VHH binders against o26223. Designs and how they scored, part 41

Target 1, 191 residues: o26223
Amino acid sequence: MKLLWTSQHIKVTVHIDGKVSKMDVLEAIKTRRSIRKYQDREVPEELIDKILDAAMCGPSAVDERPWHFIVVRNREMLEKIPEVHPYGAMVKDAPVAIIVCCDSSLEKIPGFWVQDCSIASQNILLAAHSLGLGAVWTGVYPLEDRVEGIRRLFSIPEHVIPFSVIPLGYPAENPGTRDLFDPDRIHLEKW

## First folded at step 3 (VHH)

Design a82 (framework vhh_8pnl_2)
Fold by ESMFold2-Fast, scan of step 3:
Parts: sequence; structure tokens; C-alpha cells
Structure a82 (fold): chain B 191 residues (1-191), chain A 120 residues (1-120)
Amino acid sequence: as target 1 above (191 residues)
Amino acid sequence: QGQLVESGGGLVQPGGSLRLSCADAGFTFSNYDMAWYRQAPGKERELVARITTGGSTNYADFVKGRFTISRDNAKSTLYLQMNSLKPEDTAMYYCARKPFEEGIVHFDYWGQGTRVTVSA
């Protein structure tokens, strides 16, 4: 899609979503759950654009921002993901998936791209949740078979590393909220 | 190797009882739904019973009323109490750990199993 058209659609969707997505940041973080069951509904391109905008707003090591994203809507391609990702069975039932990748040519400091792409992946999950969608992070890197399988399936160049596969859609399940606060993991002033 | 270790199998007469145990050396036993499966010679592996982290249980129709699944989170151990055993219960019994729902990486883990033989 063209950049101008994408920007126009994002502007329209922001006004409409303002009524639906009134979740504050802490609520979004605390109530986000991995969603693996999706309604048979298309996700509007404008919502994907908002999610990817949020993904690119994360901090990165030395502001290297090494992330690239593949948006997969093609049913045949989604159905092939479980063949190269053993825990990606739900991807074939999702209306769309985002593959988070690192372009190693953009890396300014060795190894930090993993953290950069982790931040982008989590922002995708949070943004999706805030927009009324459900998503799940299925791990690819550093599992060599999955990295190689995804690279081959999507014709990803050698200098680009697939990091995560994130299917998303309108949720068809509600697992509830987790209570994970553990004060024993908080140390004041010293270990 | 060695995260899930089944024990308690053996040879028993029809109508007898056995208690199977599954020791989980993992740090997060209490965070996993657990299950018992069995595989008889020449058959597919089939679900026998499930137990959630909260203790809710679910049983296959062919063992309902005879088998009881339970867990001891303090001991990181899963149990299967088998009563009124029948020759058709003869199988290798496996415990299984459901992957953590918020995990970004998952691996199924099966122990090597414990053999139950019900001989007439």
C-alpha cells in the first residue's frame, strides 16, 4: 500500500478507535493475554498500520532501529507456517500475521538487535490489544530450524534474521487477567 | 532429559489398583496444566486425564469413575490413582506438561513412561 493512502486511513481510524480503545497503558500491559483463537474476520489495514507504527516507536540500542516487518495475509502462506514452526498451528487460522525481522546491515552494536526486536514484538502485542485485537508471540530466533524455515518460506535475504511470528485477529477467546506481582523479586538499594 | 519421570507401574490382577507418580524437576510445576496419556501396543497415544493449575479435573469416558488425577505442587508431583483395573488398561502410561500459555517458546516434553500390565 502507498504511504499517502496509509496515512489517510490511519487518520480516519484514529477518530473511530478513540471510542473503542479507551484502555490506559497500565491496563493494556496488565490485561494483555496471548490469544490463539481468532474470529473469521478481516483486520483492517489501518489497524495493522497503527500496530506497525507503535512497533517502530520502541527504543533501540544506539537508535539503530534494525527492524523490518513482513505482513502476511495470504491464506496459503499462513497455512505453511506451522510446517516450519511446531508451535505456530494457530497461525493458519489467523487473518494476518506479522513477521518481525532484523536487518543486520542496520546494526550499530553487536547483539542488541535481539532486544530491539523483542521491544518491537511486545509493542505489536500491546498495540493489538489496545485496538481490540488478540495476538501471540511465537518464538523464532534463536532456534536455527525455525529461523531457516521462516527465511526460506518468505524469501528473506541472508543478512536479515526472522525474529518472531505474531498472528493476530479479533479474539475468539478470553483467558482473563493474570496476577503476577511478586515483591520478592524487588530489591531496594542493593541485591 | 529427566524433567518428567514417571513411576508406579507394574503387574496387577483385574480389579486391582495402582498409583502412578510423575515427578517434575522444573521450577514452575504449579504453573502448568498436567495430563496423563497412555499407549497400548499397536494403538495411538490417548489422553487419560487432565488437571489444571487450579485443580480442575477432566477424564476420558473409559476411565471415568475408576481413575483419579491429582497434583501436589509443593512436591512438584502429579499422580494417577487407578482403581478397578481392567485388561484393556494395559499400556505404557506417560505424563505430559502443557506449555506455559504466555511463553514465547514452547517444547512438548514426554517422559519415557511407566508400564502397567493388567493380567487375567
Scores: ipSAE 0.276, ipTM 0.661, lowest interface PAE 1.9, mean pLDDT 85

Design a83 (framework vhh_8pnl_2)
Fold by OpenDDE, second read of step 4:
Structure a83 (fold): chain B 191 residues (1-191), chain A 120 residues (1-120)
Amino acid sequence: as target 1 above (191 residues)
Amino acid sequence: QGQLVESGGGLVQPGGSLRLSCADAGFTFSNYDMAWYRQAPGKERELVARITTGGSTNYADFVKGRFTISRDNAKSTLYLQMNSLKPEDTAMYYCARKPFEESIVHFDYWGQGTRVTVSA
């Protein structure tokens, strides 16, 4: 078992057999960070499958499950994403990216698809982290230029809305931990 | 990919004024927070002023009311009006764009910069 990154509060452990130790849900949430640097190492398909499985386990409005996922491994396509996404530079360095989309034809209640796709995107981040991968949520929607750029690049139909681009890979950075708890944001019974 | 292009720099005397411009040609300008940074020789790049998509502004302590950041969304242009310039304001000035990601606290997209020199 190898320790990839060690900090006071964040430990990423990889087994000798290539398996990564999972972490409990609270640990995953508390220690997750955006990762924008990746190792020159391929992500096994089985991990992507697990991540996508997790992505589809989130709730959605009236169980509409409007999400679709584009898994991108093609180097040429990954390198084109930064051309239409101003904060997509790291995507070209990732071995894989997941594009989360909404099929509007599946939407049952208008407008809730944003929440649905957000939940799916967050689950991708948490699952990736728990599996020893690094990821970052790069927003596409609601910025029209990004939406249209990604749409054209990946030939996404008009009724399908690209929501986020999430590059993934084995981490090549350790940004450390954050304490984000703020009691001033908590209101009891009333504002 | 879009490009930020700064202009308006130059040589001025102490107490003089300059107006910097930053043209954003690549993306929907109104969707981004914008900022001016500066970097003097041998020093680290530092924030000068920030303006949100909503028009809220923040300034570095050294500005002391001398500079005004503004934006024209119709022209996709960021401005920095600099008054009462001092020699210590001499630097390369950069405009920067912040994407719409709440988890991002820094500006990642930069122009080429415009040089400001304040000298008697």
Scores: ipSAE 0.000, ipTM 0.252, lowest interface PAE 12.5, mean pLDDT 86
Fold by ESMFold2-Fast, scan of step 3:
Structure a83 (fold): chain B 191 residues (1-191), chain A 120 residues (1-120)
Amino acid sequence: as target 1 above (191 residues)
Amino acid sequence: QGQLVESGGGLVQPGGSLRLSCADAGFTFSNYDMAWYRQAPGKERELVARITTGGSTNYADFVKGRFTISRDNAKSTLYLQMNSLKPEDTAMYYCARKPFEESIVHFDYWGQGTRVTVSA
């Protein structure tokens, strides 16, 4: 038996009467917001596995899939992230964070790993949202000081580049949805 | 880009006035909430005043009624009008941009600061 609840901006499904509904893809994309406040509640390993599975399903340049992921649950390590990432203060309060990395030995085309890791990062955000979690992308690459700080903190080898730090958890805030459609950015047939 | 340049600080007597300016060399100034912070000798940096993109303001209790924050989006410039200055207002004053919540990268949009000394 599952309980059914939904908010206007975030829809999660639990089974009450034999009916199951899920957030569709367009709704997930349009309602996802950066979440920086988390409940003091564990995120099950099974949900992290689903998120990482989704992250690895993105397209990549020449199918190089250069991404590697570090899952951080250790409170001491989470508390050290703000020391090397000035805008990662919320990470210390998250139950878990995912560090998206590029293994440069897997790179087949120079420079496209940034796009590959961006796709993986966005998939993490969307998958988390679809599962009732909140997350935020905190940028690491291409800021040299943050890249080296994160590398040292997590013993990341020189051929691996930390790209983003994504804390996640059950949301303790509910920002409204954004209205971003701008028809002036759409050109028909020619510029 | 995104460099902030503060100016207008100086030495004034108690009861005097100063107008601080902060020029934003970056683009999209009009899209960001802006703030003034200060750091007094031996103290941590503290918020003085905030202004939203629409012009709504918020002030620290210790400057309320004496300081006025304002912005000119056409000039990409933030201002702090400081009246009835006290020795306790002596500090380095910094302007800052509030990062947009959906940005994938955040970094300090701080300037080098402008020094305000209130003394005879």
Scores: ipSAE 0.345, ipTM 0.710, lowest interface PAE 1.7, mean pLDDT 85

Design a84 (framework vhh_8pnl_2)
Fold by ESMFold2-Fast, scan of step 3:
Structure a84 (fold): chain B 191 residues (1-191), chain A 120 residues (1-120)
Amino acid sequence: as target 1 above (191 residues)
Amino acid sequence: QGQLVESGGGLVQPGGSLRLSCADAGFTFSNYDMAWYRQAPGKERELVARITTGGSTNYADFVKGRFTISRDNAKSTLYLQMNSLKPEDTAMYYCARKPFEEYIVHFDYWGQGTRVTVSA
């Protein structure tokens, strides 16, 4: 009889798939924040699979889709990342990290793999956020020392370029949201 | 370039109030997320409160309802209003600026700190 009592709830829990709440695309984009502190909780492989599926759905120049991904769960390997990435200290505390790479042999148009891998990296961040996880993009390319450090650490072939390292996990911090809209950056019809 | 200079610390009795200030001589204050951290003797430095460029705020659970972070971009100054102070709030307080969403480098520009002591 009281069919609408649950509509009083502010936060909707999706019991079947384990999601705590849902958000639309615009909300996901506007509320995503870089997360550098993680709970001591395993991230299920099914969530990683969903994130990687989303990463591969980005647009790609002449559909070259040059991205490859390394999924790192090994604690010893995660602990070594700060040695080759000076601002990757949080990676050692993450339950998992994804390394976004470009296979240069798949490149069809010179230089556009950077945009392709940027799109894949952002999709990882948005997908993680939509699934209740937190993540942060730590930059690798085009900083040569970081590129070679990550290549050496993960036995990445010479024709493959590590682009970003993205640790992720259940968030242990809440930085809140930002209002970043700046109308002075919008020009109508001409500069 | 810019230097962060904290002030407003002191000795106060439990239940008292203090207002901390952090002056940034830099030309880019309005472009940075700002934060207050604290470090108690024998403990690690911990985040107290953060305020974004747009004015959104976030607080550690141990200060919610008692502390208020604010900024004045025209004066390039960050504030922390501390009410209902407890002995557990005794620490050196630091302000920091960084582009929190930055993904290439993670520079925290730190001040020298201002000491807060809460004691009867």
Scores: ipSAE 0.051, ipTM 0.433, lowest interface PAE 4.0, mean pLDDT 84

Design a85 (framework vhh_8pnl_2)
Fold by ESMFold2-Fast, scan of step 3:
Structure a85 (fold): chain B 191 residues (1-191), chain A 120 residues (1-120)
Amino acid sequence: as target 1 above (191 residues)
Amino acid sequence: QGQLVESGGGLVQPGGSLRLSCADAGFTFSNYDMAWYRQAPGKERELVARITTGGSTNYADFVKGRFTISRDNAKSTLYLQMNSLKPEDTAMYYCARKPFEEIGVHFDYWGQGTRVTVSA
């Protein structure tokens, strides 16, 4: 056992929850649920950094990695999102939201940026869940009115496409576990 | 593509019983968590009961022990059995598909509601 070097300043240890438990990958995938109700509790920057790191680790078509992310904590800005996103009402009550964007100047192959940004969005949801947070993917692209509304609200350049808005927070609801395995969708050797 | 349709409401005396039904036409009912909400005149909608895809149930404290939520996946129908009804249970009752893992691109359908009145 080696002692780790420590700072002279006492840093308050932020717990993910009151009692953290190890979650393996399959458990995380199977138990993640969309969360639309959040506690009135701040999400530490350290957790957002971990989530964004995970978002950027997804596979990307020809490794183009076109993602940019906007982190929104400003209450007035969060409160304006429902005005341009009909299914974003929960965002105004979230402590933070991440907007996943595509920088089209980084695109190397037409159309695959949608898959790249979908993978990044799912990684955000899984990482949040693994860290004791709840999140939901609210769709922006390909709905032109939502794309334009979000672009205008956050001063997003014309060559950048907002893809999804993902509010995050400590969960204030527990929808329970899914049972969605459907063997009729599995075909052996042929259709 | 379906909408939720509630039925079974009516006028009943205190202590009576009613069974509400919600038909989910056209959607994959078995893949959704379902809920009953109610709204009394001049008040906000409140959650009454939830049932998950796996059959787990949750009830508001004010109905626990009196109401039972259930589902019939073969009939794509949600039920609320209401026993020992009180005047305070008077409301319009709505069924809802709890937003599942959808990405928020479609209109949310709550259903039109069914009226329950508990009075002499």
Scores: ipSAE 0.136, ipTM 0.521, lowest interface PAE 2.6, mean pLDDT 84

Design a86 (framework vhh_8pnl_2)
Fold by ESMFold2-Fast, scan of step 3:
Structure a86 (fold): chain B 191 residues (1-191), chain A 120 residues (1-120)
Amino acid sequence: as target 1 above (191 residues)
Amino acid sequence: QGQLVESGGGLVQPGGSLRLSCADAGFTFSNYDMAWYRQAPGKERELVARITTGGSTNYADFVKGRFTISRDNAKSTLYLQMNSLKPEDTAMYYCARKPFEEIYVHFDYWGQGTRVTVSA
């Protein structure tokens, strides 16, 4: 009998180990790590399109879907990001970065755009991992200096808020596995 | 939050052994990936060994087979067992707490380091 939830395996190349593996959804979630070192290799537009499609498929408060995305491949622009983001040094070495933005004119319920853009950001990280890429979320909002710096650098309109900068590429590092399950954080029936 | 304190360095002859320790008084030690870095005079800091929260280990090629990284979550302590030491291993060794999937800052390195000198 067909289950309501189905695990699907996706072919992924593990670059540092030279291994090809299959990842189901739970494996992808559990093995995704922040990647800050990238191969000198371009990411095909087809993969960026798949990642952005996945980003837009997340749940959104009252289905407002306020996200917009800037795809940055220009080397000069990538090299300027560390000037306005003090912990974004790895971005200059990435072949591409995605800037997740909120168009405040699309907001239907005050304040939930942060959750909406967080969901989109995490979907980008998971989708990238599932496709054999590595990525890292570098925080922009709510740090006003970073928000203003990114806005000016990319000519972002006043009604649009840059939320995160996510460099991505083929991984040049393997940070290994993690196991974070903590049953003490689970309460049955009540606190 | 705890600061990392390194110890166990010293002077040793080529072929000798040392065990470095890194103590963290933090309440969340078990949630962090941990690493050992080293910096020789006039050189940049380089990764020596890394251990994840799940216990997976990775080593730089220049220490594979000679160094072993381990952790004791109950004692909030990171270790580096160094065997078959070479003059090229002479450096300040730094313990680094790698934030687990952080989105705010890069990496913070704590402590003064512990000095390892390999010479006869």
Scores: ipSAE 0.247, ipTM 0.610, lowest interface PAE 2.5, mean pLDDT 84
Fold by OpenDDE, second read of step 4:
Structure a86 (fold): chain B 191 residues (1-191), chain A 120 residues (1-120)
Amino acid sequence: as target 1 above (191 residues)
Amino acid sequence: QGQLVESGGGLVQPGGSLRLSCADAGFTFSNYDMAWYRQAPGKERELVARITTGGSTNYADFVKGRFTISRDNAKSTLYLQMNSLKPEDTAMYYCARKPFEEIYVHFDYWGQGTRVTVSA
């Protein structure tokens, strides 16, 4: 049985001046887009702090919280990331990037760290958007060449696994909103 | 505007005392090592004192027991108690925040400084 749901388009005004947005969680989720173009404008440290706070608020398997975060502002390092990440070209144009990593020594249940770091990464994206920033999730794990590339570049220990690179900045593009609701993907009680 | 805001500087006579404060409006103050630096006119910036997240302290040789660095994690504030001040202590004093060297947030952050002048 398919649910007949109607989606409402929400117009959200995002403040891009570094102020805390009153954007509710559903608006943030629904209006978030991947942003790959950024203004030549620095991101205040306060916003990064808020984003990282949000990143650490997600659930994790048995509360293992395996995540670590590298905040990269150095221009030279940002410019080197695309050398080891073919789809990370936009990183060189961002004023800052966050690398989400997993400390495998903190993992309590094998394999769940991927979920944990995914949740953290998504929270980064949502928080960034709510604060008037644009961001995009560039996957590192599970591609070995990217994992090792990022590891070498940032001298990451062997027991720590880089998971994602997320460039952030004030957006220089507006992709618009999308309605991705698909009732065909909803099943009631059973498949 | 930086997250670190120094205060408490001023003009004092030799032998006087000042207490500097550094307010950190940033993320999780307790996760960072903190330090005071100073820069006198025409001189390079130099370390005055450092305090780790664990509370361990280190002082420059010129301090000689005159200064005490401390932190209040609940208030997200760093302090420098300066006693027995000398004219040679005249400088702009800066607060610095550094995360753990491991795979935590990696950045180096400085305040705007507070001026200390020691003169008769």
Scores: ipSAE 0.000, ipTM 0.242, lowest interface PAE 13.5, mean pLDDT 86

Design a87 (framework vhh_8pnl_2)
Fold by ESMFold2-Fast, scan of step 3:
Structure a87 (fold): chain B 191 residues (1-191), chain A 120 residues (1-120)
Amino acid sequence: as target 1 above (191 residues)
Amino acid sequence: QGQLVESGGGLVQPGGSLRLSCADAGFTFSNYDMAWYRQAPGKERELVARITTGGSTNYADFVKGRFTISRDNAKSTLYLQMNSLKPEDTAMYYCARKPFEEIPVHFDYWGQGTRVTVSA
């Protein structure tokens, strides 16, 4: 894989196993899958910067934008995440993980930070997929033991709430496609 | 809502074979990724094999080449074909619905399991 810069309105093209990967938004949404197996390859910091730029572009209640992000590349720290997250075993094998956090001091309207951080988390997953990477959302909030475990491990202040841990890397698996459309969940004009 | 029911376990000698089945009473079996887990005596529950809705499979290193996971969507049934069984494979085997996009939470759903004993 190689990043190419093509203009002052920068276009990033990613070569995945010899192919250029560009996809439409709808394709990205429909083909994104949780990836838990990664190649033994480092992710360039420029791609992480692009992913985090995209994460911060989500809508936010009264534009409070309470999200903060911790980028973890240190292998010893990644290997400790499964000790505080029972379903985070794959994180130890990832080249990098992003911890999505809420700085509660930035909250302007009670409770909407959960939606804000969910949107940021999903944007990370979609941006990673669009750049030829794989990622998975491992849940932290609202599980108190995981929240406190992650907080202690990464020295997160009391007023900051760890929301999700998202390992990412070049995918080493292809889970295939799903058919999840359920017309029984769609109601026309009324319930 | 649908109940998962495992069957096919038993006592077998080393080198033997067993086929486990997991029947899903739900109408949406074809929409779920499915998995087999096992819990050996004195050990934590561990993933053995996964199969996606599209048929892609993943195996734990300790069973690669010996076990095969498969599904029959028409029968709403998941299978695990176990060949060249070893005493180390002795465990209670569980099936689970495991969507790849699932965010794990406190409540996890398992069937009752089926016991596999490989005599030394």
Scores: ipSAE 0.017, ipTM 0.341, lowest interface PAE 4.9, mean pLDDT 83

Design a88 (framework vhh_8pnl_2)
Fold by ESMFold2-Fast, scan of step 3:
Structure a88 (fold): chain B 191 residues (1-191), chain A 118 residues (1-118)
Amino acid sequence: as target 1 above (191 residues)
Amino acid sequence: QGQLVESGGGLVQPGGSLRLSCADAGFTFSNYDMAWYRQAPGKERELVARITTGGSTNYADFVKGRFTISRDNAKSTLYLQMNSLKPEDTAMYYCARPFEEIVHFDYWGQGTRVTVSA
């Protein structure tokens, strides 16, 4: 009784709340905030498809692309995530969550899957923001209790490592924007 | 995940000292790394000092040797001892639980104001 996930990717204009939402890359990067409060609104599968397409477009070490994704919409399953993830309390209130996983059988260079899955996770956050959604990265790896808790909860096989849990939805909060540019962290020519 | 309440700020002359406190009513205080941040008017929020659950400390270069971060797990309280205060230390000071690089600090309290003025 596994839910079959659709791996279709649609190149079509998406209307968000009857409007076409467009954000340039720099704006998306600079204005993205962690969102932990969500409206009681369904996220269309077409938006999830666009987000996952963006996630898979990230660079990976030797193009190993070790990522797999679990899309969770089942309320009972979302409500169980906080039991195995202490920073995942908001997940139970999200309409959907994406679990980013590494299939270790796809790894070509030891250890680089962490960077690969980090890139995929950040692309999910940026893509969600650009589409008018809010999301937050809740870390799973390298905390073994969280890794095993998530694996058990979602029947993840032993050769697959859950990396992050990303709840997302239409935002019900607006934390405002940040300007984090710090010139003291930029060194010219040498340290 | 308890409420963090900053206190101990005030007006002080250059060269003076202040001790900031951050109280957490939550039972989870001992399970988290803790940090002090500051934000001056019109500037970005910056990390001042961090302390791990095991007591290891890290300081920004601009406060190294002048500020001391410490924690009392039994009292669920974080401290920042500020010595040799300078006008450039004038800022709103915030405490926070770092969620590492994987979680942004989007829920900040009101902080405690430090003004260093002659």
Scores: ipSAE 0.000, ipTM 0.127, lowest interface PAE 13.0, mean pLDDT 82

Design a89 (framework vhh_8pnl_2)
Fold by ESMFold2-Fast, scan of step 3:
Structure a89 (fold): chain B 191 residues (1-191), chain A 120 residues (1-120)
Amino acid sequence: as target 1 above (191 residues)
Amino acid sequence: QGQLVESGGGLVQPGGSLRLSCADAGFTFSNYDMAWYRQAPGKERELVARITTGGSTNYADFVKGRFTISRDNAKSTLYLQMNSLKPEDTAMYYCARGKPFEEIVHFDYWGQGTRVTVSA
């Protein structure tokens, strides 16, 4: 049993063996795509719990783990995100979004929180994909207008920095896979 | 970012035709929605036509029936066939990658533009 704040409610999530993927780690990394179109279906709270658990398992500089997460399911709030994030139009159509934040009071080494929150964001994308969901990372930090807009919209304290907004849902598009291996970017022994 | 290179602009009389081309030399063309925009001096940039990876097209109302957008994935080239040109079509025409793909932060990707002037 886990207690999780979602929307405006405290919910108790029991341990459930959710949707199982036989996708290995390399397959998940190579086949994950940004998904911006979602089915009109709710995402179960148990899957959000699994995604957030995975997000917190990333490496962190001096193990500071400055991550905090806001889970947004309220349609009115989701509809306001595009007003402060010009490339977040798809968020209003998502059943849920996760806002990845850094609590700067937890920072042990200056500046590494950006890497920490990047790791957490990527783990959200990979975990969502492995569970049959689609998601997209929409950038907030370091764009000052987006940081301030998201902060005001979600009443985020001054010492907490909104880093990314990640809408997610069951995918309504199938973009296929990409061949991205570029041997010209690999240098043996020296540059 | 890939390099987008527009060509085919020029001076034409009203009622004339031009074919614009946009060559994409820097990345996988077939993976992106593509669009043509235009901008007259002192005005906002406006969408002219868009084509998806699957070939679906969308046109601004003021060019429907006169302009045709197409793509050749084998040549990594986007086209805009412009017929029945009007003085109001006079603008710089820009090729752009349409929707964001895997960008964490999206910015519109534009070429340098090709000038179209419709005048006697």
Scores: ipSAE 0.175, ipTM 0.588, lowest interface PAE 3.4, mean pLDDT 84

Design a9 (framework vhh_8pnl_2)
Fold by ESMFold2-Fast, scan of step 3:
Structure a9 (fold): chain B 191 residues (1-191), chain A 119 residues (1-119)
Amino acid sequence: as target 1 above (191 residues)
Amino acid sequence: QGQLVESGGGLVQPGGSLRLSCADAGFTFSNYDMAWYRQAPGKERELVARITTGGSTNYADFVKGRFTISRDNAKSTLYLQMNSLKPEDTAMYYCARKDFEEIVHFDYWGQGTRVTVSA
């Protein structure tokens, strides 16, 4: 498959099979998959900066934008994450991880920080995919043992809530595309 | 159309047998827990069987002793051996791979394969 250039396309690089594609937003959304196996390759700082820029562009309730991010490249710290997160085993093998946090002092409307941080997490996954990287969302909030484990490990203040841990790297697996459209979940005019 | 491709369904009489296959073109098949789900007309999706990366299996009570789930990592293929089939087993059968970190999440991936048990 080859994409035609339009004003709606952006350049992306996909490295698993050596292909280079121009990927629009719909293709990025439909082809993003959770990636848990990474190549032994460093992720350039410039790509992390682009991913975090995209993360901060999400909509936020009353524009509170309560998200903060911890970028972890230290191998010793990455290796400790599985000790406090039962499903984070792949993190120790990733070249980098992003911890999405909520600074509760920035919250203006109760409860919407969960949606805000979910949006930021999804933008990280989509941006990583669009840049030829793979990532996976490992859940932290609302599981209190994981929240406290991550807080302790990264010296996170009590007014800041760790929400997700997202390891990323160049993909070493290709799970392929999913077909998830279910018209039975669409209701016209009323339930 | 997904990368998981189910096959082996068909029409069979009560008491008969079928072997379903699910081919995964991805090169990390051995790293994922796999499952078979089914959906009968007018009913919600239900889990039939799961198999872990280490080969541990779990079955729904309504198929226990009749169905066997297995995997061939070298061929990137998941199987469901279905014996002593009943009319109640009539459904679309879907192969699923765990995509999210959470312990309860499995997704359908593919169009499924139809199993009809009737006289």
Scores: ipSAE 0.000, ipTM 0.130, lowest interface PAE 14.0, mean pLDDT 81

